VHH binders against Ubiquinone biosynthesis protein COQ4 homolog, mitochondrial (COQ4). Designs and how they scored, part 15

Target 1, 235 residues: Ubiquinone biosynthesis protein COQ4 homolog, mitochondrial (COQ4), of Homo sapiens (Human) (q9y3a0)
Amino acid sequence: SDGAGPLYSHHLPTSPLQKGLLAAGSAAMALYNPYRHDMVAVLGETTGHRTLKVLRDQMRRDPEGAQILQERPRISTSTLDLGKLQSLPEGSLGREYLRFLDVNRVSPDTRAPTRFVDDEELAYVIQRYREVHDMLHTLLGMPTNILGEIVVKWFEAVQTGLPMCILGAFFGPIRLGAQSLQVLVSELIPWAVQNGRRAPCVLNLYYERRWEQSLRALREELGITAPPMHVQGLA
Below, E stands for the ipSAE of ESMFold2; O stands for the ipSAE of OpenDDE; V2 stands for 0.75 times the mean of E and O plus 0.25 times the DockQ between their complexes.

## First folded at step 4 (VHH; framework vhh_7b2m_4)

Design d63 (from d01 with A97K)
Fold by ESMFold2-Fast, scan of step 4:
Structure d63 (fold): chain B 235 residues (1-235), chain A 120 residues (1-120)
Amino acid sequence: as target 1 above (235 residues)
Amino acid sequence: EVQLVESGGGLVQAGGSLRLSCAASGFTFSDYDVGWYRQAPGKQRVVVASIYSGGSTKYADSVKGRFTISRDNAKNTVYLQMNSLKPEDTAVYYCAKGLDTYFLGSEDYWGQGTQVTVSS
């Protein structure tokens, strides 16, 4: 049967040819400007279908991941209790996440909605990945400057295998000055790859139930080590 | 080549205990997360417990406080200690190697399962 209501609120049905065109266009734009949230989202949705299935299956096989798939929590200003997060102890996941948002002037709501994934569960998985991206900056201690974003992309590429993360990791460095590129290649990529391989899948963390947990204890649980140097302020 | 062999299942009355074992071969056991899963008749296979290569553990809410997962890397074996068993725990129990997702993903390896029956 060819009948179907909307799969989710922002779903746009597209043909394989249309998906190919969207992938080509969004890849070019994302490589040119990795801060284009909408183009990064489109690239992730159109090129990652097989990888999203693997990520979903990994979530189904993890106690927390399975619960996340069942309950479909969202991270947004409408779901976050900012007053509660602000009242948490210094060093807790929730307080440090709020600090990250404030320091970098990022809103949980700035991400583009999912539009081009034809499976509702996989659409949730890619949306969850995008909402978790800010948490990865907090977990890894990385700022949102170009160097910090590239380091996070190397971690994400190793963790997820998403084509958009692999492309961002390999071609993002072309935007860096010589000093930052040297630091990236010699220190930060080895660190990001090692942590990405060691850590369990970050999509399997029910962040909304871990706000009170010490960030230090969470990093220890995940096997995430301190950065080899301060990335803040590097060109 | 990769093999996972479960053992230790059986019939037990409610409130009893069982210890399951899973012997692994064909891969570097200490490098992988491993988990226990169960499937009741007519139901989907669901996760019960996982243990990371580093030793940290996770449990499904339905078994938390009653079941304990552990591993012995020298013996390439993962264990599930099941206490305070309930009729609802009746299922075939499976062990599985964790899925690698970096690059293009990896193969999914399952054991053949061991039957656990809890009578009321």
Scores: ipSAE 0.406, ipTM 0.766, lowest interface PAE 3.1, mean pLDDT 82

Design d64 (from d01 with A97R; at its last look DockQ between E and O 0.01; V2 from the best seeds 0.00; counts 0 for: pae E 16.5 > 2, placed apart)
Fold by ESMFold2, look of step 5:
Structure d64 (fold): chain B 235 residues (1-235), chain A 120 residues (1-120)
Amino acid sequence: as target 1 above (235 residues)
Amino acid sequence: EVQLVESGGGLVQAGGSLRLSCAASGFTFSDYDVGWYRQAPGKQRVVVASIYSGGSTKYADSVKGRFTISRDNAKNTVYLQMNSLKPEDTAVYYCARGLDTYFLGSEDYWGQGTQVTVSS
């Protein structure tokens, strides 16, 4: 690159040509298999620089978002007390997040580390977005099947403007069956877009301080409404 | 332990009626939204009717005017009165409880289902 070494842990400096090739390759692989979250991560890191600046700047204007940028909290197995989350009341954010992880058999640590963003602060922003993505499944009540991921991508596209979210939202449906596609277009996309416009930026929420908060109360605070139908069985 | 037990399914002629019941236990029933879902052969499970803890109701377009959801908090029971039944109503019907306010899309507790078959 421009004589710069690594800017943070795991950073891989890349030229603009290398970034272009990574973006094209990861886009093709993510369209082929949207469960390749590692390819979605590469796509986001190589195509989103201007949008990441916009997201960072809006976080700085929000008191909670600014505190997140300063304190750099992480949601990972090394920072979470899973036993504490399990002990929380039914319906709390922490308890329902743990249920999401268990039901969908995912871990906060299965995401690839940020590698290709050439600014340390923006690298944190995209890393935080990845961690918030799972929280968003919990907030929206969406499973990790293909249909649920597409619905979340529509919400994220409205919220963030990240190219990877826009691409996932528009091209992810190509692999859906006719019934799922009809429900997606007629019911779920309008719901996701409406909620994405209404809710404040979800990157500005300090989830680590809200584990005990009722999920109902948090959804009311954010203006997130109930989804129009059950998605788990529609994939 | 949270439990939901459906009953009242069976075989009925088109134009007939059935009343489904869902007996709930293991939680403060009056605080939760509850709904009825159905799954026809080869199709995905879809919501038919919902009743919120405050008593308001919502129905799928395909059953409006024919189906009525109700609850009896004293008996911890949700009902689905199904009138003017059609062959396309044939499905396994499930009762479900959502989280504190989030019923749709993330239901944690389901019954085992009860079969409803409507003969033409």
Scores: ipSAE 0.000, ipTM 0.175, lowest interface PAE 16.5, mean pLDDT 79
Fold by OpenDDE, look of step 5:
Structure d64 (fold): chain B 235 residues (1-235), chain A 120 residues (1-120)
Amino acid sequence: as target 1 above (235 residues)
Amino acid sequence: EVQLVESGGGLVQAGGSLRLSCAASGFTFSDYDVGWYRQAPGKQRVVVASIYSGGSTKYADSVKGRFTISRDNAKNTVYLQMNSLKPEDTAVYYCARGLDTYFLGSEDYWGQGTQVTVSS
């Protein structure tokens, strides 16, 4: 350890060698057990430095993204007004997000804190990415099953270029049956890629200011088409 | 070679208008986001307006309602119509291409900038 203090909360200063080891270890573990979200997180943090810089720069070039970088909004149970979200109209971003959380039994707090990024701003970028992940499920209308997760990862991979997303996108399908794989390759992946390319960077959305916006309107704004019939709705 | 060339800057009185142009070359213009930035003396460069490849636009709060960004893909040009100019708008204005995350491109492309001075 270079003896430097932490740059942000939960920051663990690591040497390049340590990062390399962490990357290798986390990659191995993630491959072994893809449900180890913590390992996926470690992998993302240790391998995503270049990509994070690009993402950060992209955010800086977007008025809304720049504001996000400045204000550092967080999506957690402590920051969300669940009562407010519950009170929002059906079809609104906030209501649908809440529905997603409830139906899929997901908590915004399940995301691991950033630890291994040696830049405070980049650390936030990856944190934002993590916290927006469930929002992307909502936005794309993707469930948290294997297919849904893969679709979101493909979308994320196209949107962010993050190595962990790319890896997840490519290796995810290995676990699928033939029929699912066919649907994935023939319909879902193309859809994800197309929408990922067409949509602006989703990290540049101030979601916290858009709870009242209809999900439909947001999708239209972003150029995101309706999910394929095979994977429609958040249940 | 990617090139961005700004024009249209000048001296204008408060309340006046200017139209900036940025001519782009060396890349498929229609595939990229483009934006206008400004840098005042002693301050950091900040984004003013962005127009995405899909045509959507975003503005900094400070210029909302006053500035309009547009693009002509046929001419490979992005414009910034600046109305109701204020002294606070005085800066060098830069045109920039969006970053390509698909290729993890880290190259930053800027024009040389054009000076906008708004007098009281």
Scores: ipSAE 0.510, ipTM 0.797, lowest interface PAE 1.2, mean pLDDT 89
Fold by ESMFold2-Fast, scan of step 4:
Structure d64 (fold): chain B 235 residues (1-235), chain A 120 residues (1-120)
Amino acid sequence: as target 1 above (235 residues)
Amino acid sequence: EVQLVESGGGLVQAGGSLRLSCAASGFTFSDYDVGWYRQAPGKQRVVVASIYSGGSTKYADSVKGRFTISRDNAKNTVYLQMNSLKPEDTAVYYCARGLDTYFLGSEDYWGQGTQVTVSS
């Protein structure tokens, strides 16, 4: 039979004009309030089609990335064994990820569902990107304050080329005070760009199979260096 | 002009070894991730091993412990040392440059391939 079922659970088919309107509206809202994660998600879905294809092809070319595309792991409260992660050695990826969630009061379930991507595999790629965002804070040693989020966005923009990451990187700094802006431009953007260029694509890391790995060893494997300064508490 | 040229393929008996080479030109080799891929008749091309610009290596589960990828940045060459070969390793082996996702119009470059046949 010619079935009418959705491509995936939350898929909403949209025309090119509708995608254009959603992109314009979500971009305006994201610039107004970058903490509107739902608007950032819509922007990414409606503007990133070509970039998502390149990211998927990059994943197909990597041993772990190919496995991730095949197995479609998810990072959520229902898939994480929090008790197991808490039992891991201090300094392991899993233990430090859990510490990041607790310190910043972030839930792994805070990601909007993918709705406006018309290819099921590309929909998984953008959802995977959203779910690993919190892991990037752990890898890069960045807090969730405005400055830390902008630094992570510069790393993501270099890594992925997603329009939403580029917009967040370039326009997010408008919300910073003079001291934080100076530190961002002189120290943190060069650091984020250098690490983003050096590191393999973060979508190619099977985090769920690396919970026991030392965060230090993982950073060495990825070529990620320590931040040039302590970002916690900077406005 | 970006080029990747594979060599070193051939016929070998099960349990034997082969060393593949991929000579790269037309780009700054040390800045790119490079990988080895294979394609058997009637099957999709699959990744075998990757080596990153930073030196880290990754392997498909099917070749872990048997294959070793390495690079010589001075010679713009990547190698695949294949040990304990199995008939299932029979395929055309391809070398490819990693994709650059932050540049619009970035090109996808593959070599022409080199045949590896493992008899039992």
Scores: ipSAE 0.490, ipTM 0.799, lowest interface PAE 2.5, mean pLDDT 83
ESMFold2 (binder alone), look of step 5: mean pLDDT 83; pTM 0.841

Design d65 (from d01 with A97T; at its last look DockQ between E and O 0.85; V2 from the best seeds 0.00; counts 0 for: pae E 10.0 > 2, unsure alone 63.6 < 65, grease 24.5 > 24.2)
Fold by ESMFold2, look of step 5:
Structure d65 (fold): chain B 235 residues (1-235), chain A 120 residues (1-120)
Amino acid sequence: as target 1 above (235 residues)
Amino acid sequence: EVQLVESGGGLVQAGGSLRLSCAASGFTFSDYDVGWYRQAPGKQRVVVASIYSGGSTKYADSVKGRFTISRDNAKNTVYLQMNSLKPEDTAVYYCATGLDTYFLGSEDYWGQGTQVTVSS
């Protein structure tokens, strides 16, 4: 609400004009450097209000999604039992998630807190989306390099419609070399779009209850196919 | 004109069974996910089961193992087989589908509801 103070612990109330300026600035910085995850977060928070409502509404219509909205699970250092995850078999969702964190030298707490969303429930939705993003790299078999991130952005754009994802998908490729761009357009985008349309919305997956599930079994459940090529080292 | 029409509700004794039907028209049924929802007296409407266009299903914990959702794309119909009914299952049951557009908002289409009453 206007000038009423924080709606949640990290909330920064902003006017529509301030949101417009933050959106423009963060869009420019995120297009310049897609690894500025803090700017991608600002962009998503300032440009996605209507889309967040759509995502929230579709979560309410899904049994698993509704449970997530009710229980508000978090994927963070304080909620994860890393020892338990380490004990899981190779190829399980939990073990592959740990491998992703280790290989990329990140933690669940690396993502910036939600600050600029003026609705507590929608703030949870965007926060959950950020936490799920790491799971998408694992599910899709995409590395965190620039080509892999663009492929994930195409999948996310199809599933979520978030303006930040659409902008990243269309304008992110300006930093790619000619061969990477050709492969992206001819093979990877069609694959990402097809899988994004086929798979259930990944926000409706309660990952915290699925750590023991085989990643192969989860991909089969979602209808996610193997990527047409290995992306590691292309970008 | 999108329409959803539920049928099959009624009064049943605890432990009994009912089968709900939802007839759909006005959209390409096979392309959309459809769900069953219920609203108990004085409570908010909640989802109990969903079936995706590809045929996979999800269930709320409260009905898992007792309810089965299915679809017949040739008849544009979704079913909810409700077994081992409990008094807690007493509610108005609705079927629904969502036509979401990320830039234009979402449109939810609901049936009129069918009453299910489970007595002891």
Scores: ipSAE 0.005, ipTM 0.489, lowest interface PAE 10.0, mean pLDDT 81
Fold by ESMFold2-Fast, scan of step 4:
Structure d65 (fold): chain B 235 residues (1-235), chain A 120 residues (1-120)
Amino acid sequence: as target 1 above (235 residues)
Amino acid sequence: EVQLVESGGGLVQAGGSLRLSCAASGFTFSDYDVGWYRQAPGKQRVVVASIYSGGSTKYADSVKGRFTISRDNAKNTVYLQMNSLKPEDTAVYYCATGLDTYFLGSEDYWGQGTQVTVSS
């Protein structure tokens, strides 16, 4: 090759990324390490509150996001017409979301309530994020296995900056075997970061008005590219 | 220092077209999202179009199909092509960008605005 750059001809630049990941994660963990529930709530509200304000400001800057903040739609069993979603074509957002729920035996109602956010609008923003999370697996083409969840967390961390997404992204990889970790660091994290930086915030998507839209067209609109590899077969 | 300077506003008859330009400086333009906003007399400022660093575009329902937002990263400029203009499009049009830091907040930067007047 060029022969002047790396220390070894087959030295992979993934070690600096992994060390950076651990250093950043350690700093985040130190901030969220208290075992007392009161302190966890205070730290979450303080750091998360600033991040939620940024997300809300991003929503206000987007035509669709501003409409979402005004109308406050919810995704729950009481607001979804499951029969209508079932009748949509294969490959539509609504049909694929329903498939995700059915395959994973997850209800739209399984989201934990927001307890520690004192501002009503910011409470809606974090609640909206939680309700939208299931669609990120579909948008990114990621399964719900450990590797797929970590990839989604990297995308979420880049997109939202939410502390729990950052913690999940940085510490999740520690539990992977060497081969999956290598693939994650060399292929999947760069892909997730690139898509997270390029795509509009997923909170700015009015999903309830896009149930009929094909997932392919939606991905093209958001600038989300196909995964560099199939993750389902990996541990 | 971040600066945004709008141009291209003016008086136009209903059904006509105008192209607005926003020249940006003081930041890495290609890395940031930019939007066009408008404020009609006696009304609040609203976002009408946004273009993301990745090239994706979004439009308010009121302008969808008539307005087109685009960017030229080499020239640090964002454009708003306005077609089929209506009297209700009369407003001061603003270019804006937000520089966000997850844990520290966001800084919004606005241009001074350019007047668009559509007569019937």
Scores: ipSAE 0.673, ipTM 0.882, lowest interface PAE 1.6, mean pLDDT 81
Fold by OpenDDE, look of step 5:
Structure d65 (fold): chain B 235 residues (1-235), chain A 120 residues (1-120)
Amino acid sequence: as target 1 above (235 residues)
Amino acid sequence: EVQLVESGGGLVQAGGSLRLSCAASGFTFSDYDVGWYRQAPGKQRVVVASIYSGGSTKYADSVKGRFTISRDNAKNTVYLQMNSLKPEDTAVYYCATGLDTYFLGSEDYWGQGTQVTVSS
């Protein structure tokens, strides 16, 4: 372990060997128990370095993305004005995000801090990705059930190329029943892929400045179509 | 070989207008995003406008409402219409494109830049 101090808060300096071991271990654990989000996080951090560089570079090429990289906004209960979000009109990004959190009983604080990325900026990128995940649920109108998660992962995989997203997208369906699988393959995956390809990089959105924007308008801006009705029926 | 060549820079008075052009070659222009960057003396290079392959555009706050980025895929050219120029807009302006591969990483290609000077 080269005696270099932490590069950022929660950074754990690791050798390449240690990273390899962590990657292997986390992969095994994630396969064994897909609900181990912490292991998925570890896997993402240890395997995503190259992809994160690409994402960072994409952000740097976008005025809004560049601003995000500069200002380092965070999405947490400490940074969100929940009262404000609650006061926003129905159909707004902020209101719908809040609704998503409430309905699905999800907290922005459930996201694990970045630990194993040896670049401060890249560490932020992956942190941003994690924190934007629930926003993507909102944006895509996907629930947090298995099917919804898989759809979001497919979208994320197309958008980011992150190995963990790809893996999640491919292995997720193994847990689905025949009917769900049919819908997933015939409708939801194609929808996710199409929208993922069409939409600009979703990390380049300063969501915190768009709470008042209608979700519909945002989807239109991004070229994202309305979520398939089957997702809601299977939820 | 990927090449970007900027033109259209010059000296202009405050409130004036310039139109920059960037001629691209060596890649499938229509498939890639292009951006205009500027670098003022002693400052970092910053993106001011981007146009995506799909045609969407984004602007830095500092130029929003004043600058317009556009592209002509038939001519492999990106334009930056700069209106209401300010002394603060004085910089070398660069055209750039990024070629990204998830497996190989990302590479940015830059032109030589064109000087824009806005006098008070």
Scores: ipSAE 0.848, ipTM 0.948, lowest interface PAE 0.5, mean pLDDT 92
ESMFold2 (binder alone), look of step 5: mean pLDDT 81; pTM 0.819

Design d66 (from d01 with A96T)
Fold by ESMFold2-Fast, scan of step 4:
Structure d66 (fold): chain B 235 residues (1-235), chain A 120 residues (1-120)
Amino acid sequence: as target 1 above (235 residues)
Amino acid sequence: EVQLVESGGGLVQAGGSLRLSCAASGFTFSDYDVGWYRQAPGKQRVVVASIYSGGSTKYADSVKGRFTISRDNAKNTVYLQMNSLKPEDTAVYYCTAGLDTYFLGSEDYWGQGTQVTVSS
């Protein structure tokens, strides 16, 4: 009956062969320029099906994660009350998320739409992952420069097992100069891996219900510790 | 200039009560997470209780049910109500204030400490 159209707004159905071609092309482009968020998104969608099912099943087993899957909250300029977040105390999750956005000059709407995932619930899971990526920068104290993105990708790779995160973690460092590469390998990767192992699944956090929570309290709850150095000036 | 000034410590017999106060100045107190730590002779400094800017609280297992932390943002003051005191509660009690921002942490502020002595 009604609703013979797309599974979701931007869904484009693709065969396994088409997904393979998209994965190869997007991987090549993402390695060439990791700031191509559109290519990184395509790579994630075309290579992540098995891992997305695992992540969805983890969310289903968690009380908070199950609520997220049921209610399908979104993080975007249309869903965020920016005025309300700006009025929150310094050090609250919501206020510090806005500080992250401002300092790095990024928008909640930066993400490419999900197109190449053929399951509506898994499409939500990967979209949720993309929307909470900025929250991970906030929780880990990492900027959006190349070094900061690589550190976050190591955390995400440990947390999610998504192929795009693993590829970004292992091949991203090729873009770094010798000093940044040494710091990454000797201090930042061990730190990111330790935090990723200690923290519960970040997709199970209902961020929209935690805007008022102290960032310090949330970091303590998650077992996230201070970075061994300030990354902002290193690239 | 940031200041945390503890008061209310003293000598009390086992089973007694004390109320510690910490008066803060020089920063926006309501934004900060505040706590009480203690250091007994020959031991490391340990957390006793915390109260976050949103009002939620955490307690060390050794003091749960006996101690209550509270804050008055209008007076820039945090309190520790200590009931059913035991000799093992004898320590110097320190008030702390800290704020985590997008970058992972800021300087923690500490008071000078106030002595609490519980006799048998």
Scores: ipSAE 0.474, ipTM 0.737, lowest interface PAE 1.7, mean pLDDT 85

Design d73
Fold by ESMFold2-Fast, scan of step 4:
Structure d73 (fold): chain B 235 residues (1-235), chain A 121 residues (1-121)
Amino acid sequence: as target 1 above (235 residues)
Amino acid sequence: EVQLVESGGGLVQAGGSLRLSCAASGFTFSDYDVGWYRQAPGKQRVVVASIYSGGSTKYADSVKGRFTISRDNAKNTVYLQMNSLKPEDTAVYYCAAGLDTYGFLGSEDYWGQGTQVTVSS
């Protein structure tokens, strides 16, 4: 508009008022249909500016996180060497991540592009968060069913403070049956909060340099404990 | 009122040791993550060591095995013990403290003014 080019691919400049309207509309749509990944992405981008700055500062304070901000690695089908990951020992981060993707039929490329963040570095931070989400399922041993997703959101809300994670953690449970809700409140939220407070920021893990590391050893390094129960069979 | 003050820098010969201190006033360190940064002439500021509120630590590859970060929450101070110093460790060293994001309550980093470390060879 003023003759400057876009800050990054797909960037759409918006005013604070426009961001407020996008946040309200995307929140309503995401609650109506949580499988609208594009609306969940818009909500995250339009409501998280202060929190993204704090997360960036956390990454700058960590040697590994600072390296991630400098090199800006991406987790996508074009950057992953799936054949190499498959050749890794069972129990390694890379092999278990690949198993998670295969079992859940998830692609690293399912996330919407960043559009509404007006700072290029913060746009990378929220994109990194989206790409790391599947690693959190692997680290925490959580499936992609509704209950598992809510547990991961509680961990993410405690870890990041992102408004979208807080909203997902608090309002996601309304989609659960009474049995799963009981288990969530009595066992899984306390576990997720405790691990989220104890673990260093998960955005500070250079996953692409840790593929060979044992998942058990990585969990010990992070202070992440085994889930109090098997979540896969619960709705 | 809120301040971080670094001390302990100086001139030392290669192979020597220094202990840096970062003292906070106007707030308590117990809930804060603290990082030590350095900036050499003509280079960007980089983090070399971090200590989290829970006590876990991380180090840059360039200092791993030589530097040790620790905290004394009762004295509101974080330390960086630097052993086996090399000429390439010459820099101004800064500490920075930030609060966990914990919902919407996260804070941006507080920074100190820096302390000069010079390692001769």
Scores: ipSAE 0.125, ipTM 0.607, lowest interface PAE 6.5, mean pLDDT 81

Design d74
Fold by ESMFold2-Fast, scan of step 4:
Structure d74 (fold): chain B 235 residues (1-235), chain A 122 residues (1-122)
Amino acid sequence: as target 1 above (235 residues)
Amino acid sequence: EVQLVESGGGLVQAGGSLRLSCAASGFTFSDYDVGWYRQAPGKQRVVVASIYSGGSTKYADSVKGRFTISRDNAKNTVYLQMNSLKPEDTAVYYCAAGLDTYSFELGSEDYWGQGTQVTVSS
């Protein structure tokens, strides 16, 4: 970035060795406390370079994905018309997304900024993935309890191949009690893997142009099936 | 004017049975997915059974094989048949209705009943 200024607002230039050290440190911290979103973000940025290129190239080859890369829509409090979304019919993607946020007390803005990706377009791809994560909970019908989050991580790991998603899927279950672990392994991982394989790349979906679409119709379009059991309230 | 009214709760001995009813009024019932939730003292409200507008059913692991949900669209009513009741089934049972199949997983149903108490002794 000699003489060119910053690549984007929060960019911090780092060497490959520095990225390796950040990856090792953030992986250790994320394993210790997976709820520390900043460390999960650093791990994603420092370990995902090759995978981010693959995802970007996949988006470039898809007509809708290419348009997303060109227009770079953002999902944040500043870009969402909350009043418009709240006026949409019950069961629409936009209305159900707002319900997910409200019920789980999640803000679109609670994600860490991208800092350690040296390519501006790849920085957008990882940021897009982070902003889409809450949509995946809504699409898959998964609550934000630890079991539901692990199920979403298995879907994301299959869909993206991002090392952070693979690590989250593999090590997340260590926090579960025996009953939830049994249910995860016997029912929910097979379901999440099947949906992840069947669904087209979720990064190619222009969510901002589908707010009015029925969530049921969207799930049918994507080949996403209802969960095999209720995850809400499992011990 | 939209209402869900539960009935059929009461006191029963372990191993006994109860049938809960949820009567809907003020909306097109046949378009709605309907679920039964329960809330034990000091615990979060959790879904135990659901029936979708298309007639398919889903159950929580803790009640599979013991509880059966059914609907009668002509009577605007959903039923929960509870067999082989256990003391841990003691809770206030709520009927809830939503247009989206996933509302039960997210806890974001459109309409809720007032609840009916179920107490299972010994």
Scores: ipSAE 0.000, ipTM 0.388, lowest interface PAE 11.2, mean pLDDT 80

